VHH binders against Transcription initiation factor IIB (tfb). Designs and how they scored, part 38

Target 1, 335 residues: Transcription initiation factor IIB (tfb), of Methanocaldococcus jannaschii (q58192)
Amino acid sequence: SVDYNEPIIIKENGEIKVVKIGELIDKIIENSENIRREGILEIAKCKGIEVIAFNSNYKFKFMPVSEVSRHPVSEMFEIVVEGNKKVRVTRSHSVFTIRDNEVVPIRVDELKVGDILVLAKELPNIEEDIEIDKKFSKILGYIIAEGYYDDKKIVLSYDYNEKEFINETIDYFKSLNSDITIYSKDLNIQIEVKNKKIINLLKKLRVKNKRIPSIIFKSPYEIKKSFIDGIFNGKDAKVFVSKELAEDVIFLLLQIKENATINKKSINDIEVYEVRRITNIYTNRKLEKLINSDFIFLKIKEINKVEPTSGYAYDLTVPNAENFVAGFGGFVLHN
Below, E stands for the ipSAE of ESMFold2; O stands for the ipSAE of OpenDDE; V2 stands for 0.75 times the mean of E and O plus 0.25 times the DockQ between their complexes.

## First folded at step 22 (VHH; framework vhh_gefurulimab)

Design z05 (from y01 with E103P T105E; at its last look DockQ between E and O 0.88; V2 from the best seeds 0.00; counts 0 for: pae O 4.7 > 2)
Fold by OpenDDE, look of step 22:
Structure z05 (fold): chain B 335 residues (1-335), chain A 119 residues (1-119)
Amino acid sequence: as target 1 above (335 residues)
Amino acid sequence: EVQLVESGGGLVKPGGSLRLSCAASGFTFSRYMMAWFRQAPGKEREFVSAIDRTNSITYADSVKGRFTISRDNAKNSLYLQMNSLRAEDTAVYYCAAKQYYWPDEYDYWGQGTLVTVSS
């Protein structure tokens, strides 16, 4: 079972989004008319939700969830692997490791530092035709990362040294005949844009501040890439104040076959998450199937006993797969 | 070496027309916002018109409807068509280039070309 705050990518009603597993399952259980109880375990039927799971060929795909469950728990274990990816799971829960050149489940209480865990190297890249061009996608990425919008205006914040990107932004909005005002304070530049059409588009796309909109997860590769370029502003690393956004970004990177390391930092007493894009190959290529798998193989750096976030542990049932991807960085978990 | 060379200035009667040209070299012209300024004798330099990389155009109120700015990126050239010239348009006209929208200062300036409007 998984901790409440563990992120999971889901497909619901055609939309792809990253959610907290606890939030998802609590909602399902609480709204269920027919809850099955097995001891302390609460089980509800689930329909219309898909998660990412691997098949016998070690490839990821979206697969339907049939049931969700939760049970009270008093302790969790946080597993931290190379790249500082981490997941919180119960003692008896199973993750995946390599044994005899095969991917096999292993209980958390059997794990030790130095063991190899199986994580996602690549996630399914769903591409739909959407009404977003590359330029907008990039700008949208930046808006999500460093901007704000309301009913009246879009506000974008830049460092003084980001002149080229500032120009790019201005050019884009000028091309749309936008009302633009530029403010400077110290080493910070703010661009305020008034454009009703774009604002309406943002609303239409259900763009929320500090979250990747669902439409991006379904966009073509080039749009996703452009969006990411916007988020990172051409850099290999980006600091996020929002953990949720960092999680979204990591999942999106995995969809475009990129990986990242995560570092939690404190800046001015604010907790931040630095995501660094990496191009290094972390796979141990022993067998062809493993080589061609959607997996990366990372060593455990730390195993820490922690308190559960909500007092509950959560689980999914994925028929025919018996696994799902969740956690900060794309852990493969047994159901 | 960056160069902006203005041409086309001269003497013209009120109501007449002139076309100024600015030839740019030594930098990537297409990446720059271009502008015309003018300075009359004894007066401060004033903004006349600008055209940015997206061909967005701005005019000073004093020249709006009479002057037309244009650019040819292939020729690295900036133009100012001046129609319905007035005595008050008499000035040295300067071509200027700005790579970025920020800061407000222009990066490069030409030497200027004199426009005299007199009867």
Scores: ipSAE 0.022, ipTM 0.409, lowest interface PAE 4.7, mean pLDDT 88
Fold by ESMFold2, look of step 22:
Structure z05 (fold): chain B 335 residues (1-335), chain A 119 residues (1-119)
Amino acid sequence: as target 1 above (335 residues)
Amino acid sequence: EVQLVESGGGLVKPGGSLRLSCAASGFTFSRYMMAWFRQAPGKEREFVSAIDRTNSITYADSVKGRFTISRDNAKNSLYLQMNSLRAEDTAVYYCAAKQYYWPDEYDYWGQGTLVTVSS
């Protein structure tokens, strides 16, 4: 079973989003009229939700969830692998490892530092027809990362020396006949944009929540990549105050076949998350199925006993597949 | 070396027309914002018209409806069509270029071309 705060990417009612597994499951159980109780285990049927699971070809796809469950726990174990990817799970929960060129489950209480775990190298790239272009997707990424808006205007802030990005932003909004005001404050340039149609679109996409909109998770590869370029502002690393946004970014990077390292820092007594994009991956693969798989194989750095977030541990059932992807970095978990 | 070379100035009677040209070299013309300025004897240099890299155009109030700015990125050239000329349009006209919307400073200037409007 899995800790409350662990991120999981889901598809629900045609929308793709990253949620906390505990928040999702608590809501399903508390709204269900048909709760089954087996001792301390609470179980509810689930319809209309898909999670990412691998198939017999070692390829990830969205697959339906049939049931969700929770039970009280007093301890969790945090597993940290290369790249500082991490997940909190119960002692008896199984993850996946490689033995004799086969992907097999292994219990958390049987793991040791140095063992190899199976994680996601890439996630399904859902590409629906959408009416958002590359330029808007890049600006959208920048607004989510660095900007804000209200009922009247969009405001973007740039360093004085980011002159090319300033030009690109102004060119884009001029092409949409926007009212633009530029002013300087110290070493920052503020760009205020008045455009009612764009503001209404940002409201519809819930951009104020500072999360990656579903339309981006469902977009063509080039749109996803342009959005990521906006988030990172042309750099290879970005510091996030929001863990949830950092988690969203990791899952989106996996959809475009990129990976990242994570570095938790404390800046002015505020926890922040540095996500650094990388293209070099560790791989030692001998079987053709593994070479063509959606898996990356990472060594365990730490296994730490930790307190559960909510006092509960959570699980879900994916019929036939019996696995799902969750955790900060895309762990493959047995169910 | 960046060069901006104006041409097309001369003597013209009130009510007449002139077309100024500015030939640019030494930079990627299509990435630059272009402008015309003018300076009458004893006066400060003043803005006339600008065209940015998205073809958005600005005119000084004193020339609106009489002057037309344009650019030809294939020829690396900036133009100013001046119609209904008046004595107060007499000045040296300068071509100017800048790469960035901010700061509001022009990086490069031509030598100027003299326009004289007199009967």
Scores: ipSAE 0.422, ipTM 0.777, lowest interface PAE 1.7, mean pLDDT 89
ESMFold2 (binder alone), look of step 22: mean pLDDT 89; pTM 0.902

Design z06 (from y01 with E103Q T105E; at its last look DockQ between E and O 0.82; V2 from the best seeds 0.00; counts 0 for: pae E 2.7 > 2)
Fold by ESMFold2, look of step 22:
Structure z06 (fold): chain B 335 residues (1-335), chain A 119 residues (1-119)
Amino acid sequence: as target 1 above (335 residues)
Amino acid sequence: EVQLVESGGGLVKPGGSLRLSCAASGFTFSRYMMAWFRQAPGKEREFVSAIDRTNSITYADSVKGRFTISRDNAKNSLYLQMNSLRAEDTAVYYCAAKQYYWQDEYDYWGQGTLVTVSS
């Protein structure tokens, strides 16, 4: 079972999004007419939700969830692996390790620092036709990461190192007959863009939430890549104030066959998350099935006892797969 | 080395027409905003017309309807078609280029070409 706040990428009603597993499961249980109890465990049937699970070929796919469950818990364990990826799980929960070149479950209470865990190297890249082109997707990423808008205008602020990107942004909005005002003072350039159709699109995409829209998770590779370029603004690392946005970005990176390290920092007493892109993941494994798998194999750095967020631990059932991907960085968890 | 070279100036009667050209080299022409300025004897340089990298065009009020600016990115060339010329259009005409939308000043200037409108 996993902690309330652990991120999980789901497919629900044709939309792909990252949610907190506890929030998802609590809602399903609260809305269920028939809750089954097995001791302290509350179980509800689940329809219309898919999660990511691996198959016998060690490949990840979206797979249906049949049941969800929760139970009270007094302690959790935070497992931190290489790259500072982490997940909070119960003592008796199983994660995956590798033994005799096979991926096998192992209980958390059997783990030691230095042991190898199985995590996601890449995730399924589902591509649908969308009405967002590469240029807009890059601007959208920048708006979500750095910009803001209201009912009247979009505001983007830049420093002098971004000059050609600023020109390209202005070119794009001019091509859409936007009313543009440019303010330049010292080393700061600010543009204000008035365009009701674009503002309405940003509202539809819920850009104010500062989360990756579902349409991006379902977009072609080149659109996903352009969106990421906008988020990172040509750099290999980005600092996020929102943990939820950082988690979204990690899952999107996995869809485009990239990965990341995560560093929690304190800047002026504000907790932030630095995500650093890794474009080449190497596994030191010889078996072809493991080389060609969707897995990365990372060493445990820390195992820490922690308090549960909600007083509950959460789990879900994926028939025939008996696993799912969750956690900050894409852990593979047994169910 | 950046160069802007104007040509096409000369003597023309009032009501006549003239076409100016500016050949550019040493920079990526399609990425620049281009403009024509003019300077009459004893006066400050004044704006005539500009065309940006998206072909959006601005004219000074004094020339609107009589002058037409254009650019050919394949030939790295800027043009100014001047019709219905008047004595007050007499000036040295300069080609100018700037790279960024927010710049107030232009980065590069030509040496100018003289246009004289006289009976």
Scores: ipSAE 0.360, ipTM 0.783, lowest interface PAE 2.7, mean pLDDT 89
Fold by OpenDDE, look of step 22:
Structure z06 (fold): chain B 335 residues (1-335), chain A 119 residues (1-119)
Amino acid sequence: as target 1 above (335 residues)
Amino acid sequence: EVQLVESGGGLVKPGGSLRLSCAASGFTFSRYMMAWFRQAPGKEREFVSAIDRTNSITYADSVKGRFTISRDNAKNSLYLQMNSLRAEDTAVYYCAAKQYYWQDEYDYWGQGTLVTVSS
């Protein structure tokens, strides 16, 4: 079972989004008319939700969830692997390792520091035709990362050293005949944009501040890439105040076959997450199936006993796969 | 070496027309916002018109409807078509370039070209 706060990418009603597994399952159970109880376990049937799971060929795909469950729990274990990817799971839960050149489940209570775990190297890249061009996608990335919008305006904040990107942004909005106001204070440039059309578009796309909109997860590769370029502003690393946004970004990177490391930091007493893009593929074994798999193989750095976030542990049932991807960084978890 | 060279100035009668040109060299012209300024004798330099990298245009109120700014990136050239000229338009006209929108000052200036409107 998984902790409440563990992120999971889902497909619901045609939309792809990252959610907290606890939030998802609590909602399902609480709204269910027919809950099955097995001891302390609460089980509800669900329909219309898909998660990412791997098949016998070690490839990821979206697969339907048939049931969700939760049970009270008093302890969790946080597993930290190379790159500082993390997941919180119960003692008896199984993750995946490699034995005899095969991916096999292993219980958390059997794990040791230094053991190899299987994580996602890449995730399914769903591409739909969307009404977003590369320029907008890039700007949207930046808006989500460093800006905000409301019914009246879009506000973007830049470092003075980001001159070229600032110009690019201004050019874009000018080309759309936007009302633009630029403020310069110290080493910061702030751009305020009034453009009803763009604001309406943001609303239409259900863009939320500090979250990657679902449409981006379904966009063409080039749009995703452009969006990421906007997020990172051409850099290899970005600091996020929002853990959720960092999680979204990591999943999106995986969709475009990029990986990242995560570092939690404190800046001015604010907890932040630095996501660093990495181009290197980590492979410990040179077996063809493993090499061609959608997996990355990372060593466990730490195993820590922690308190559960909600007092519950959560599980999904994925028929025919018995696994799903969840956690900060794309852990593969047993059903 | 960066150069902005204005041309096309001269004597013209009221109601007449002139076309000013500014030839730019030594920098990436297409990446710069370009502008025309003018300075009349005994007066401060004043903004006339600007055209940015996206061809967004602004005019001073005094010249709006009479002057037209344009640019040709392929020729690294800025133009100012001045129609319906008035005596008050008499000034030295300067071409200027700035790289960033939020800059208060322009990076480069031409030597200027004199426009005299007189009967």
Scores: ipSAE 0.400, ipTM 0.778, lowest interface PAE 1.2, mean pLDDT 90
ESMFold2 (binder alone), look of step 22: mean pLDDT 91; pTM 0.923

## First folded at step 24 (VHH; framework vhh_gefurulimab)

Design aa1 (from y01 with T105E; at its last look DockQ between E and O 0.00; V2 from the best seeds 0.00; counts 0 for: pae O 16.6 > 2, placed apart)
Fold by OpenDDE, look of step 24:
Structure aa1 (fold): chain B 335 residues (1-335), chain A 119 residues (1-119)
Amino acid sequence: as target 1 above (335 residues)
Amino acid sequence: EVQLVESGGGLVKPGGSLRLSCAASGFTFSRYMMAWFRQAPGKEREFVSAIDRTNSITYADSVKGRFTISRDNAKNSLYLQMNSLRAEDTAVYYCAAKQYYWEDEYDYWGQGTLVTVSS
């Protein structure tokens, strides 16, 4: 079972989004009219939700969830692997390792530092035709990363040294006949944009502040890439104050076959997450099937006993796969 | 309430056959690994056979080739066909359920059914 806060990418009603597994399952169970109890386990049937799971060929695909469950728990284990990807799971839960040239489940309480775990190298990249262009996608990325919007305005914050992107942003909104106000204070530049059309578009796309909108996860590769460029502003690393946004970004990167390292830092007493894009994938490629798999093989750096976030552990059933991807960085978990 | 109810036990002659059944209720049968255990008088409970969710089967060496485990998820039932029975097979046979195959302990147990092999 998985801790409440563990992120999971789901497809629901055609929309792809990253959610906390605890939020998802609590909602399902609490709204279910037919909850089954098996000991301490609460189980509900689930329809219309898909998660990412690997098949016999070690390829990831979206697969339907048939049931969800939760049970009270008093302890969790946090597994940290290379790149500082991490997941919190129960002691008796299984993750995946390599044994005898095969991917096999292993219990968390059997794990040791230095063991190899199987994570997602890449995730399914769903592409649908959407009504956004590369320019907008990039700007949207920047809005999500360094801006916010409300019913009246879009606000974007820049470092004084980001002149190229500042100009790009200004040019973009000018081209749309937007009302633009620029504020300069010290080394920070703030651009305020009033454009009802764009604001309405953001609303239509269900853009939330500091979250990657679902539309991006199903957009064409070039749109995703442009969005990522906006997020990172052409850099290889970006600091996020929002853990959720960092999680979103990591999943999106995986959809475009990019990996990243995560570093938790404190800046001015604020907890932040640095996501660094990496070009080199750390994999143990011993076998052809593994080499051609959608897996990345990373060593465990730390195993820590921790308290559950909500006092519950969560699980879901993926028929015919018996696994799903979740966690901070794309862990493959046994269901 | 979770229940495992064994049936089919009885007296049989050496070389004879019996079929044990286990009826499960109160839990999602298809999500559990099922197993048979037995306990002879004065002995410890021992593993006999198991069948997991994917129908992977294991047998104790002492029963290999003689016993066959099977399950019917639609009927929430576990079976043990016992052929070529021996005196040493005399025991109370227990049905057990386990949610996760990697766990050591079984979650649920039946009350057992007595099998007596005697001439």
Scores: ipSAE 0.000, ipTM 0.198, lowest interface PAE 16.6, mean pLDDT 88
Fold by ESMFold2, look of step 24:
Structure aa1 (fold): chain B 335 residues (1-335), chain A 119 residues (1-119)
Amino acid sequence: as target 1 above (335 residues)
Amino acid sequence: EVQLVESGGGLVKPGGSLRLSCAASGFTFSRYMMAWFRQAPGKEREFVSAIDRTNSITYADSVKGRFTISRDNAKNSLYLQMNSLRAEDTAVYYCAAKQYYWEDEYDYWGQGTLVTVSS
């Protein structure tokens, strides 16, 4: 079972998003008319939700969830692997390791520092036939990461050294007949953009939530990559104040076959998350089937006893697969 | 290294026409905002017309309806079609280029081409 706050990428009613597993499952159970109880375990049937799970070829796909469950707990274990990827799980929950050249489940209470865990190297890249402008995608990423808007205007602030990107942003909005005002002070350039159509689009995409919109998770590879370039502003690392946005970005990177390291920091008493893109994560072992797998193999750095977030632990059933991907960094969990 | 070379100036009678050209080299022409300025004897250099990276155009009030600015990015060239010329249009015409929207000054200037409007 998994802690309340653990991120999980789902497909629900055609939309792809990253949610907290506990929030998802609590809502399903609380809205269900047919709760089954098995001891302390509360179980509800689930329809219309898919999660990412691997198949017999070691490839990840979206697969349907048949049931969700929760039960009270008093302790959780936080597993931290190379790259500071982490997940909080119960002692009896199984994750996956490699043993005798096979991917096998192993219980959390049997793990030790130095053991190898199986994580996601990449995730399914679902590409729907949607019309989205590559230039808009890049600007959208920047707005989500750095921007502000209200009913009247969009405000973007740039470092002076980002000159060509600033020009490209201005060119784009000028081509859309926007009213643009440019302020230059010290080493900072601020752009105010008035365009009712664009502001209405940002509202429909719920950009104020500072989360990656579903349309991006469902977009073609080149659109995803352009959006990511907007988030990172062409750099290999980005600092996020929002943990949820950092988690979204990690899952999106996996969809475009990139990975990242995570570094949690405190700056002026504000907790932030530095995400650094990496293309080639080292794996310790490869077999013929594993070489073409969607897996990466990372060593455990820490195993820490921690308190549960909600007093509950959460699980879900993926028939036939008996696994799913969750956690900060894309852990593979046995169900 | 950067060069802006104006041509097409000359003597023309009032009501006549001239077409100025500016050949650019040494920079990525399509990334620059281009402009024409002019300077009459004894006067300060003044703005005539500009065309930016998106082909958005501005004109000084004194030339609206008579002058037409254009650019050809494939030929790295800027043009100014001047019609219905007046004695007041007599000046040295300069081609100018700047890269960034927020900067007031132009980065590069040509040596100019003389336009004389006289009967």
Scores: ipSAE 0.390, ipTM 0.786, lowest interface PAE 2.2, mean pLDDT 89
ESMFold2 (binder alone), look of step 24: mean pLDDT 90; pTM 0.913

Design aa2 (from y01 with D104G T105E; at its last look DockQ between E and O 0.01; V2 from the best seeds 0.00; counts 0 for: pae O 16.9 > 2, placed apart)
Fold by OpenDDE, look of step 24:
Structure aa2 (fold): chain B 335 residues (1-335), chain A 119 residues (1-119)
Amino acid sequence: as target 1 above (335 residues)
Amino acid sequence: EVQLVESGGGLVKPGGSLRLSCAASGFTFSRYMMAWFRQAPGKEREFVSAIDRTNSITYADSVKGRFTISRDNAKNSLYLQMNSLRAEDTAVYYCAAKQYYWEGEYDYWGQGTLVTVSS
């Protein structure tokens, strides 16, 4: 079972989004009229939710969830692997390792520091025709990373050294005949944009502040790439105050076949997450099938006993796969 | 009865600091995402910060690096430390609660506390 706080990418009603597994399952169980109890385990049937799981060919696909469950727990184990990807799981839960050149489940209580775990190298890239162009996608990425919007305005913050992007942003909104106000204070540039059309578009696309819109997860590769460029502003690393946004970004990167390292930091007494896009190879490939797999193979750096976030552990059933991707960085977990 | 009661507002000079508190009652506080909103005179209500049930945090860009949100589930309390206050931070600040992070509007709202930043 998995800790409440573990992120999971789901497809629901055609929309792709990253959610907390505990939040998802609590919602399902609490709203279910038919809860089955097996001892301490609460089980609910689930329809309309898909998660990412690997098949016999070691390829990731969206697969339907048939049921979800939760049970009380008093302990959890945090597994940290190379790149500082992390997941919290129960002692008896299984992750995946390599034995005899095959991907096999292994219980958490059997794990040792230095063991190899199987994680997602890449995630399914769903592409649909959407009403977003590359320019807007990039700007949208920046809005999500360094801005916010409301019913009246879009606000973007820049470092004074980000001149190119500042100009790009200004040019974009000017081209749309937007009302733009620029504020300069110290080393910070703030741009306020009033454009009802764009704001309405953001609303239409269900854009939420500091979250990657679901539409981006199903957009064409070039749109995703452009969005990521906006998020990172052409850099290899970005600091996020929102853990959720960092999680979103990591999953989106995986959709475009990019990996990242994550570092938790404190800046001005604020907890932040640095996501660094990596070009280095962290994979250990033994066989062709593994080489051609959607997996990355990373060593365990730490295993820590921790307290459960909500006092519950969570699980879901993926028929015919018996695995799913979840965790901070795309862990493959046994169901 | 569900109640959210904000406190800590007042008059402060630019560059000053305030700490807002929100006392919650009548619901299971630990199950809710909590947030701060603010409404300036003549303006629409705007998002300031949120902290979910797992202590994941988000900030509006306008307050990023200046404000810090925190919660104490044992005390059913939400806090907002506001540093480096500016005139534009003048507003009524509202505490709000939402059960699920990705779901629509917040379920509960406080009555608000006035923060005035003036020289």
Scores: ipSAE 0.000, ipTM 0.166, lowest interface PAE 16.9, mean pLDDT 87
Fold by ESMFold2, look of step 24:
Structure aa2 (fold): chain B 335 residues (1-335), chain A 119 residues (1-119)
Amino acid sequence: as target 1 above (335 residues)
Amino acid sequence: EVQLVESGGGLVKPGGSLRLSCAASGFTFSRYMMAWFRQAPGKEREFVSAIDRTNSITYADSVKGRFTISRDNAKNSLYLQMNSLRAEDTAVYYCAAKQYYWEGEYDYWGQGTLVTVSS
């Protein structure tokens, strides 16, 4: 079972989003008319939700969830692997390792530092045929990462060395008949954009939540790539104040066949998350099925006893697959 | 090396027409805001018209309705069609270019082409 705050990418009612597994499952149980109990487990039927799970070819896809469950717990274990990817799980929960070139489950209480775990190398790239502007996608990424808007205006601040991107941003909003004001001082350019149509679109996409919109998770590769380029603004690393946005970004990077390392830092007593892109992913495996798999194999750096977030641990059932992807960095967890 | 070369100036009677051209080289033409300025003898240089990289156009009040600015990014060329010319339009006309929306000054200037409106 998995801690309340662990991120999980889901498909629900045609939308793709990253949610906290505990929040999702508590909501389903709260709204259920019929709760089945098996000892301390509370179990509810689940409809209309898909999670990412691997199949017999070692490929990830969205698969339906049939049931969700929770049970009381007094302790959790945080597993930290290479790249500082993390997940909090119960002692009896199984994750996946590799033995004799086969991916097999292993219990958390049997793990030790140096053991190899199976994580996601890439995730399904669901591409809808909905037309979307590459320029808008990049600007949207920048707005989510750095921008501000209210009912009247959008405000973007830029580093002076980003001159052509600033021009491209102004061109885009001018093409939409926007009222634009530019402030230039020293090494800082700030633009204010008045356009009610775009502000309404940002509201519909819930951009104020500072989360990646579902339309981006469902977009073609080139749109996802442009959005990511907007987030990172031409750099190989980005510092996020929001852990949730950092988690979103990592799942999106996996959709475009990239990966990341994570560094938790403290700046002025505020915890921040530095995400560094990795575009050159290599597996040191010789068996063709493993080379072609959607898996990356990472060593455990730490196993730490921690407190549960909610007093409960959470799980879900993916029929036939018996696994799902969750956690900060895309862990493969046994159902 | 950036070059802006104006052409098409000459002598014309009041009420006449003239088309100016500016050939640009040494920069990515489509990424620049382009403008025409003019300077009459003994006077300060003044703005005539501008066209930005999105084809948004501005005219000085004194030429609005008589002059038409245009650009051809495929030919790296800027144009000014001048109709209903008046004696006060007599000036050296300059082609100018700048890169960035927030800059007040134009980066590059041509050497000018003389337009004389006289009977």
Scores: ipSAE 0.350, ipTM 0.769, lowest interface PAE 2.6, mean pLDDT 89
ESMFold2 (binder alone), look of step 24: mean pLDDT 89; pTM 0.904

